# Miniprotein binders against q56419: the designs that were tried, part 188

Target 1, 326 residues: q56419
Amino acid sequence: MEGRTLEEVQEEVFKRHGVLVPKKELEDLAKALEEAGLLLTEKVEARLKEEEEKLKRERPMRLAGLSYPEGEREARAFLEAFRASYPGEGEEARVLLMPHLEPSRVPEVYGAALAALEKTPPPERIYLVGVAHRPLKEKAAALPVPFQTPFGPALPDLPALQALDALLPFELFNTPLAFREEHSLELPLFFLKGRFPEARVLPLLVARRSPELGEALKVVLRDFPGLLVLAVDLSHVGPRFGDTPLTRTLAEEARRRDLGFLERLAEGEPEAALAFLGANPTRIDGVEVVASLLPLLRERKGKVLAHRLDLEAPTLSAVGAGTLVL
Key: E = the ipSAE of ESMFold2; O = the ipSAE of OpenDDE; V2 = 0.75 times the mean of E and O plus 0.25 times the DockQ between their complexes.

## First folded at step 14 (miniprotein)

Design ig27 (at its last look DockQ between E and O 0.87; V2 from the best seeds 0.78)
Fold by ESMFold2, look of step 14:
Structure ig27 (fold): chain B 326 residues (1-326), chain A 108 residues (1-108)
Amino acid sequence: as target 1 above (326 residues)
Amino acid sequence: GDLIERLEELAEEVIRYLKEHGEEELAREIEEQIKDIIEALKSGDTESAIEILTELAETIARVLHRLGAPEELVQKVAWLIYDVARRLGMSPEQIYEIAKRFARAMER
């Protein structure tokens, strides 16, 4: 009905079917369709409000039975299998970069993260910084509630989150619905909670680079020490992401961009890592997180433990994933 | 209105727990401190209300830690203190200090 007058609809029906439908009947039909749409809109809005209120109390598992097992014993075995996928040794991390790509696609990359966690003393808290895949009302957000996992609830560090919120020029607790389906927190959290079951969590999302977040986190981390985790993927190339079909040349460029980015981060040179990407032609999604967290990454040297540019054969596309310890 | 409601909720949660654990004298002292905050607000003395809340937050955290309070209660109390601090119009630095004192008291 949008884009047409009722008179045009009436004429079209007459031309096609030889029946003149009175304008009143068309008006009644249009009104009924509008009312049905209004009721569906009201129902959708009520459902979203209900979901938002639930998210203010807890964040349930969304990927149990899809990306990882729901039961604790099965989840433990699953986590151990990922460690076994990486035959190397880790290093202690004060900062860990790890992916949020589907774990079964890059098992050794998640295994490398587990190897790093084996060498890391259990932290009091984990600053888990993911990438917002839904719009946020501000540059960054947090959801200060328990996140359910097969290993039990990951409890928020409320004093640290409240201290962080107090230092920011915007409300940190601003977009609960953005967390509803946010796999960039849920997938890394499975591994983190499995290894550090007593650690509290600061679940953070970045939508747009925020220098204010990095400066505030630098202050908060001094008083509330913990493990900083950048839960980010690397290059995104191919038709699913707006490119031509994946070619060998495009894949080689994506790999080069991924490794050059990670290696500069490992040298403690996050500004150089960002400059290396220029306009970010392979769409490394970690750039907004890294750009926000510069004060926490400068002069911190480390090591790239793993990388894979993983092919999504059905879409002729690829996504890069890496593990970096600092 | 909303500020007084939050203060009364804070009192209810903490005082109930203290009484269940035989801390009747502390429960009475905390009830009196919350009444002092409300009285300071009625007299327009926001600075006194802030001072009392700051000391009260640390005291509550220390007592809940000593008594082994359930994590769910500790987090609810931390939220109520934060809500009250914001509604009192405390500065970013004052709110940060309350959060830090609360966390340190929970560690001891």
Scores: ipSAE 0.692, ipTM 0.889, lowest interface PAE 1.3, mean pLDDT 90
Fold by OpenDDE base, look of step 14:
Structure ig27 (fold): chain B 326 residues (1-326), chain A 108 residues (1-108)
Amino acid sequence: as target 1 above (326 residues)
Amino acid sequence: GDLIERLEELAEEVIRYLKEHGEEELAREIEEQIKDIIEALKSGDTESAIEILTELAETIARVLHRLGAPEELVQKVAWLIYDVARRLGMSPEQIYEIAKRFARAMER
């Protein structure tokens, strides 16, 4: 009923179907729906509590067998195929911006990331910063548990996570359920773990820009050196995102914004990159992550290795993806 | 109660591993240090408890690393130390220092 009276519902049913439903029947139905809703809520809450308790131990794979192979042998072949899809050579990365889009949509962009990782000495730690597609209690969060991958568990760097938590004005270890199905960490982590099996991981999510996170990480990275990875997508345009179907004009605008953003980041000007986007009309996914990590991105020059605006034909929508090394 | 329980759990995990690997003397030393922390807490000397824990964390990390302890144990111990540190009301700087020392001990 969502704010409607029973009389209004009765009138609507009459207008639409020509049937006058007795008020009592509507009352009984409303009550039954309410009771059913309450029961569903209780069941959902119980399930969520169970899942939260499981997340105290490990984060299981959710996209194995869907987005990437579950088996290690097949997963290695998958990595090789993705690397092969990028014909270029990479550069050593201190900061890697890579996508978290479905890998099959932008294979060469992931291939470019793998190319960069080939030129990167094995890090002790990977600071993996993804985008929270679910609400967080705080601006950012971490999950300090092993993340399952086909290559074995990606183990957390607990000392570095503790150090980071200590420097933040909020509890870093919040909203564990937000990590349960977060693909912005899982998909990049597949590639990262495959390349650097011994690296410990700091799985971080950003929901809203947190300058505190960037400042804290700048300190932490000094004492706990590692590879910083921004797992972010770029423009989201078309009907799925509230636009008209993709046109040449819309695609050109999305590419312009994506490349203009990445190029400014490559020049070591992250504030200029954010300013260039303005109101972000093409909905670049990585804005809040970049805005949180400004202290780590300033004055770092690098190179854009790949970019793609990938069409989702069934919805006439497109998503931008890029790989940047700093 | 919860803090002491976590310290006892830390002791159990570390001491068990050390004894299993023939480090009986070191196991006794660590046990004594944990007892000292508990005694300091009971006496209200939180500062001494923090100091002992800080040194103990590094010692534990160094020993586990030297012995090639399983990563699962190292992670469990690191988490227990962190939980104890938080429950003790350690400052951000103190927690940061423990984390830093622990990590450095694991790199050697």
Scores: ipSAE 0.805, ipTM 0.918, lowest interface PAE 0.5, mean pLDDT 92
ESMFold2 (binder alone), look of step 14: mean pLDDT 84; pTM 0.820

Design ig28 (at its last look DockQ between E and O 0.72; V2 from the best seeds 0.72)
Fold by OpenDDE base, look of step 14:
Structure ig28 (fold): chain B 326 residues (1-326), chain A 108 residues (1-108)
Amino acid sequence: as target 1 above (326 residues)
Amino acid sequence: GDLIERFEELAEEVIRYLKEHGEEELAREIEEQIKDIIEALKSGDTESAIEILTELAETIARVLHRLGAPEELVQKVAWLIYDVARRLGMSPEQIYEIAKRFARAIER
């Protein structure tokens, strides 16, 4: 009905179905739909308000029992199995790029991240930078509350978050509802909390590239040292993402883009990595995060530990995932 | 009103913990400093209030750390201090400095 008159709707229904619906019935239906819509909106708004109030206290697990085990014992076994899926050894990370894809799709990539974490001294704090899959009020946001995990709550580093907020030209603590179901933080956090149970966390989301965030974090990291984690996926190709079904050519292009991006990051050339992607035709997820964190990635050399382009067979689509240490 | 309420909440959390751990003298000292901040605010001496708060924040952090306070409490106190600092209209530099001192005081 958007932008159409009742007469136009009546005519369309007649043309499509050969039925002339009386105008009064259409008016009654429109009114009923409007009332139902209003009622639904009010209920949704009330629920969202309740959820927002809850998020002032904690961020509950959303993917426990789905993507990872809810129970601590089972969760530990899960971590061990993922670590076992990567046969290599890790390297010490000051910056870790890891996926946020469904763990079961790319176990060895998460395994590589765990391998890197084994070689990393326990940090006092983890700067966990994810991708906002929902709109944010600002370019970036943080949620300054405990995040629930099977290993207990991941507690925020409030002093470090305070310091970061102080250096940003916008309110860092915005859009709490965007964190409610954001898997780009929850999934990596499972692995991070499991490995570093005592580390405080700065859960950050990036919706749009924020040079201010990178500059602020560069200052903060000097006074508040910690592990920087980029929780990002790589290429998204196939029908789910607007492409044709995955072909060898499309897969090769996705891999080329993913590896070319990661390799340039490993060389300490994040600007070159972004330039290499150009218009990002394979839709690398982590672009806005990397673009925000340029000051922290420059001149840092590292190593690509793992990469996978994982096929989602039902949709003939694929998602790239990688693990990089710097 | 809101600022005073936040100071009262901060005081309650810290003083309760200190008393529970036998630090009654220190609890009294902190309570006195909070009163001094409130008095400074009432008199319009925001600068003195900020100065006292800055030192108090670090003192609280050090004491909680020394006593082995639960991290949950430490973080709650850090948040309360942050909220008070913002409400006082502290500059970014002042807020950053409090955060830095607090973090150093609780360093593991």
Scores: ipSAE 0.695, ipTM 0.872, lowest interface PAE 0.6, mean pLDDT 91
Fold by ESMFold2, look of step 14:
Structure ig28 (fold): chain B 326 residues (1-326), chain A 108 residues (1-108)
Amino acid sequence: as target 1 above (326 residues)
Amino acid sequence: GDLIERFEELAEEVIRYLKEHGEEELAREIEEQIKDIIEALKSGDTESAIEILTELAETIARVLHRLGAPEELVQKVAWLIYDVARRLGMSPEQIYEIAKRFARAIER
């Protein structure tokens, strides 16, 4: 019934099969389908409300047994295997850029992040800034609850989150359901909680660039010092992302854009990094987060520790990931 | 009405914990400050309520830290203080300062 009236359906059935279905029978069927759809909608809405209430208390693991082990012993071994994938040494980070891509795809990139954390004094708190993959009611959001991990709950830094919320022109605690399946927080958090088991967390999402967020965070970080983590991916190229199939030329461009972006960030030039991307032709994932956090990235120099543009052979696509310390 | 209930909830949580840990004189002092806030609100004197709350938030945090209060209680108290501060119409800077004082006291 895609755009057809009941009369049109009745006529088509008669034309095709020689049977005239009375209009009343078609109307009764349409009403029954409509009523069943309304009941299903009410059930779905009730389930979402129930889930939202649960998320106001805690955020459970969604990727245990899929992206990382559920058990603590196995999770610890998994963490150490990733560190071993990066044979180099890290550097101390005040700001860490790391991916949120599936860990098994870029093991040495996560390993480089772990190497940086080894050189980083344990912070009192971690500002974990991910990319919203579901709509937010505002440009950014937080969920001020414990996030479960195989290493125990990552506790929120509630006073720091409240200080941040107070400075923003919008309600920071605005979209709990957006955190339900948000891997851009869960995957980096596994590594961060494993290395800093006592650090509290500010779990933040950016949907659209917010200069207000960066200015507010600059104030909050002065009084609530901690580790700032940008949990972002880099280029997204190929048919999965609206491109032609991956070619060597497209891969070389994606790599050039990724590295040029990271290197300009490493020089303390975040505006230049964004300008280098132009219209962002390789769809670097981290643009909205970096654009929000400009005040925290300016004049902070550092080093690119790792990069990979990882091939998704089944989809003829690729995703870039990197590790940057500032 | 609703704001008064939130202050009464704050009082109940903190004072119960203090009395359970033998801090009855401190519990009475905090109870009187919360009573003073409620009376100021009933008389329309929100400025006095804000001033008392600002000092009280830091005091409560210090006491909860000293007594080794469970995380669940610390979080509930932090939420109650934040909620009442917003309902009092405190400025962003005043609310920020309360959160900062609370955090400093809980850490020490």
Scores: ipSAE 0.752, ipTM 0.903, lowest interface PAE 1.0, mean pLDDT 90
ESMFold2 (binder alone), look of step 14: mean pLDDT 81; pTM 0.770

Design ig3 (at its last fold request DockQ between E and O 0.80; V2 from the best seeds 0.83)
Fold by OpenDDE base, fold request of step 15:
Structure ig3 (fold): chain B 326 residues (1-326), chain A 108 residues (1-108)
Amino acid sequence: as target 1 above (326 residues)
Amino acid sequence: GDLIERLEELAEEVIRYLKEHGEEELAREIEEQIKDIIEALKSGDTESAIEILTELAETIARVLHRLGAPEELMQKVAWLIYDVARRLGMSPRQIYEIAKRFARAIER
């Protein structure tokens, strides 16, 4: 490497391509490239370019066999088990807020989402709005390709995506590599595709609040009706997120923030929900998504179906998850 | 150059599929319309090009859908039409309208 550290290369790749390449992979690649007399950066860039080209055709499953079963039969059994974990009944959803956390951590919250979906007529399309855990070139992005699932590909609604792009002041189809490993879309999509196999999908990511997105979607939803899904987690507290180990006080504060946020959303007061969080000291994941979708959430009354603050014991950290129907 | 190439690609994809499915007359009509767009572009008549494209997009969508065209082809065509529309400098409203018409044409 011409004087660059692996960290500098990782940062450069991240800045250029929005992909955090694991240090180990970079090390292995660096070694291979040093042996080949190639700069690590060039090979990484070539690989990323290849991956980007693949993402022009489809988004493969990344979490199949890890977070959910790869096989369709097993995947159906998985859905049934998750539905069974929620003892309640759902309500018809026009807007569904659901988690994107590892399903095994909050099964009843996903079960509540499934319960809501059972009461929801099959939509023609699903607007799936996730959280970008990687940088985007723009405030929001879409990937207009099939997303692979155990139930077959979730096909994009290209006309609706194009209509949305047309109304946005920025290029919607940006940063395809950010979608490659984004679980905030993949995990909820498993449940959504399993319930609504024929629904088209608009896979959207929000990195930063975009009021323009909400205004554009409000117009698009009029001509392209569908189910709006906010795939967001709630509080993130503990050492993994820069806090002290989880205490009763910290957990109570996280729950208070989560429930206070969800309840205000359920009342149709998304601005009040955001205001309630203030500086968001418990790091509610969905803030930027909700802030982007205000026009779609206003005056919609609904119900909180489930909430959980799940402890990750190895890190003494916790993540909040909830299911809200509007 | 890029715009014409995209139109030619659109023509090739659609015409090939139509001919393969015995829709030779329709293939000729679409080919003529694409030629008309190209001619309009060469003459600087962008407005006519946009008008023809808008109608053609709906027609293509409807016909391919009716024939049960593969999803891959439908996606490719939708993207090509969109790319052409953008390259033509169509307004957001015009692009939105094409997308809306395309969607309606493929609704059952």
Scores: ipSAE 0.849, ipTM 0.942, lowest interface PAE 0.5, mean pLDDT 91
Fold by ESMFold2, fold request of step 15:
Structure ig3 (fold): chain B 326 residues (1-326), chain A 108 residues (1-108)
Amino acid sequence: as target 1 above (326 residues)
Amino acid sequence: GDLIERLEELAEEVIRYLKEHGEEELAREIEEQIKDIIEALKSGDTESAIEILTELAETIARVLHRLGAPEELMQKVAWLIYDVARRLGMSPRQIYEIAKRFARAIER
């Protein structure tokens, strides 16, 4: 019925079926469909409110049994296997950049993150900064509740989160539903909680760059020291991402962009890293996080421990992942 | 209205836990400090209310931590204190200081 009058529908029915349906009957049908659609909308809204209220108390595991084991013993073996996939040594991190891509796709990149954590003194808290894959009401958000893991709940550092919220020009505790399925927090958190079971967490998402977030975090980190984790992926290329099919040339460009970005970050030059990407033609996932956190990245030198541009053969696409310590 | 309700809720949660753990005198002291905040607010003395709340936040955190209060109670109390501080119109730096003092009181 989109773009057609009831008379046009009536005429079409008569042409196809030889039946003249009175206009009033068509009007009654249209009204009934509208009313049914309103009831469905209210059901969806009620369901979303219920989910939102649950997320104000805790964030359950969504990927247990899919991306990592649900049981604690199996989860510990999983961590050991991932560490073993990276035979190198890590370095102590004050800032760690690690992926949020499906772990089985880039095992040595997560293994490199574990190697860095082995060299890192257990922090009191972890500032876990992911990429919002759903819209946020503000540039950034936090969910100040326990996140369930196979190793037990990752407890929020509520005083540090409240200190951060107090310094921001917007409400930090916004958009709980955006956390419901947010793998950019859940997947890195599995590895972080497994290695630092006593650390509290500040689970943060960035949707759009916020200079205010970085300045506030610099103040908060001084008084609430901890490990800063950028949970970001790198290039996204190929048809799954609105691109041409992956070619050798496109893959080489994505790798060049990924490594050039990471290397400039490792030199303590985050503005140069962003400038190197220009319009971000390979869709590096972490640019809004890095752009938000400039005050925390400037003049911090470090090392790229691992990188992979992982092929998605069925989609002729690829995603880059890396591990950087600062 | 809403501010006084938050203060009374804070008092109820903390005092109940203290009494359950045999801290009757401390419960009376906390109750008196909350009444002092309310009285300061009724007299328009927001500065005194802020000063008392800042000290009280640290005291509550220290005492509940010493008594082994469950995480759920610690979070609820931290939220009530934060909500009160914001409703008092405390500056960002004053609210930040309360959060910092609370955190320091539960570190060991």
Scores: ipSAE 0.815, ipTM 0.935, lowest interface PAE 0.8, mean pLDDT 91
ESMFold2, look of step 14: ipSAE 0.788; ipTM 0.924
ESMFold2 (binder alone), look of step 14: mean pLDDT 83; pTM 0.806
OpenDDE base, look of step 14: ipSAE 0.833; ipTM 0.934
ESMFold2, fold request of step 15: ipSAE 0.778, 0.789; ipTM 0.922, 0.924
ESMFold2 (binder alone), fold request of step 15: mean pLDDT 84, 84, 83; pTM 0.814, 0.809, 0.802
OpenDDE base, fold request of step 15: ipSAE 0.847, 0.845; ipTM 0.942, 0.941
ESMFold2, look of step 15: ipSAE 0.779; ipTM 0.921
ESMFold2 (binder alone), look of step 15: mean pLDDT 83; pTM 0.805
OpenDDE base, look of step 15: ipSAE 0.831; ipTM 0.933

Design ig30 (at its last look DockQ between E and O 0.01; V2 from the best seeds 0.00; counts 0 for: oily stretch 77-95 1.61, pae O 15.5 > 1.5, placed apart)
Fold by OpenDDE base, look of step 14:
Structure ig30 (fold): chain B 326 residues (1-326), chain A 108 residues (1-108)
Amino acid sequence: as target 1 above (326 residues)
Amino acid sequence: GDLIERLEELAEEVIRYLKEHGEEELAREIEEQIKDIIEALKSGDTESAIEILTELAETIARVLHRLGAPEELVQKVAILIFDVAKALGLSPRLIYEIAKRFARAIER
């Protein structure tokens, strides 16, 4: 909240979570945070600075023991179980769209991603593009440090990251604290590192559509070839996201939008995919990522391998997830 | 994982503070609750983890306030609670409710 207006926070929460938090609730939150001494005091700033300094060295696992096993042996068994949850065969991917939702919610969708990775030759590097669920100083950011995984550290491709930075009109290496807890990178990276232990990684976050990112990546991918991974979720519907409880009609609309989006991407028509969503009333998470990567998605034909709209029963809400290969 | 480690580290800090101030029974209770949270998280019982975390947060806030704990420790606890809440993918509304409960616990 520091330095941002309540309106900016409201807009950000809406953009990220699809929830319009009433201004009054934000005011009450700000007051509660103030009363709790949770506003950035010098001490909070000092701690954030310490965390930022740690992130200059490595990004530790945040979700190990929660979303996936911490131990390598158990993590391998986890991968095999997820792969087994998808009964189909994969296809070779040059571009992989996969979820970043809690793996246990959509196991077969991650299984489909693993199936695709089985058919994919080991890349030298992985361009992992996630969604920023925290504010970025710029439209996009990268963290050029090792990301810890149960399979060992995912090492950054520093030359390719530097090349990308050089082609962008903004500093790519911004907002390291946004990566600290960003699950949109950590969860997909578990699966990617497990399958491709020797691949270097470019961990990227998109907060807002950046055409510059897509154009820069198009050049970088030519000189630094690799697998492009879009770690994005699809529709977010229900009370958690500002809708009424999930109904058949709402679920059908979410599925229609998810599948219509993925199918148009599979046809090599990313602009048509975005146009199909319009105002994005079901809050497809991946819109800003896809909008940023248009130059890389155009004219690529592929296949939708899996889709699920997963119900979160306690909140009567649902999140869409899909796996697409191009 | 890092979340569990941070929860454990913070727990150690709180438990140490409580023991130093003669609150040994409460320190044991907090240690047990943290273990329960970690176990709930490991089992995928996110709901139970959130409930225990929320109650623990209130308890810690109240006790730290009663003992006149340094603002730094209170802030560390608060940051952890919010970090865990965010990592669990809690809605802004739920985070708000936790913050509100935490604030109320400090006011008493």
Scores: ipSAE 0.000, ipTM 0.181, lowest interface PAE 15.5, mean pLDDT 85
Fold by ESMFold2, look of step 14:
Structure ig30 (fold): chain B 326 residues (1-326), chain A 108 residues (1-108)
Amino acid sequence: as target 1 above (326 residues)
Amino acid sequence: GDLIERLEELAEEVIRYLKEHGEEELAREIEEQIKDIIEALKSGDTESAIEILTELAETIARVLHRLGAPEELVQKVAILIFDVAKALGLSPRLIYEIAKRFARAIER
């Protein structure tokens, strides 16, 4: 009954349906709907508060049975199938860039990441840096709790997380609810935990570029060595992302931007990689993470192992994904 | 208040674990360090607690690692050590040093 009086609603109902609804009955209905809406709001707020308290103890799987199998045996077979999708050999990684796109869309890209992990000595810990898809209270955040996986809990590296928090000008342990549905951590973590079951994890999110994070991580990584993982996607083009329908020209530009970005990173030139993107016309997902982590990427040379610009036929859109070792 | 109770409960768990593994002398050493930290928390005296907390963190981590303690117990210990460090108002530099010593002890 937005913008209309009860009398106007009553008259329209009578005109359209041949029934006269008493004004009192319309008033009672409006009040009942308002009361029902208020009760629903209170229940939603209480549920979110409960979820936040749970996230202070553990982060449960949200994508089991949707993006990967829930059972450990089936999860092992899943990993082997993805490795088989990439027939090549990997390279040892000190830094690994890998996607967080739905795994079934880019199986050889995740397979390339697994190939790199095969060549990588098991690390004591993994610095897993994803992209915040929900707002954070600060530029970056961590959640220092076990993340559940089909391979058991991925335990947090509490000393390294506390060391990192101590060096930042803001509280690192902010915004637990932002982690509730964050696939940019959960999807890569499935692969990482499956390959390195004993490694502890620093689950990190970047919302906005933070030079402070990169400088602090450079110090922390010296004292707490481990594998640095940038869990990022590349170009996002097409109507789902605010463009016209995907054309061959737009797809070619997105691929060129993706590969040019990755190749400049592989040359140890992260500032040049960012400059190459300019205003980021194809919406490469990894820009804020790379811009935060410049001190860790400079002068590290490596190799692009895989890339795909994956078509979303129903939306006439595409998303790029890649695997880079440094 | 709640932190002291949590620390007392964890102390009992750690000491029991150590005694069950034949480490009664180390259990007594750790019990004394935890007792001293509890007294520092009750008195609000941060300066006397700094050295004790640093030594406690390293000692507990080293012993639990050597004995192959369950990771859940190591995680509980880490949580409380850093909660205590923050409650005592330790500087970022000292918290970083405690974290580094704890990590070194777990790795060896």
Scores: ipSAE 0.700, ipTM 0.878, lowest interface PAE 1.1, mean pLDDT 90
ESMFold2 (binder alone), look of step 14: mean pLDDT 78; pTM 0.730

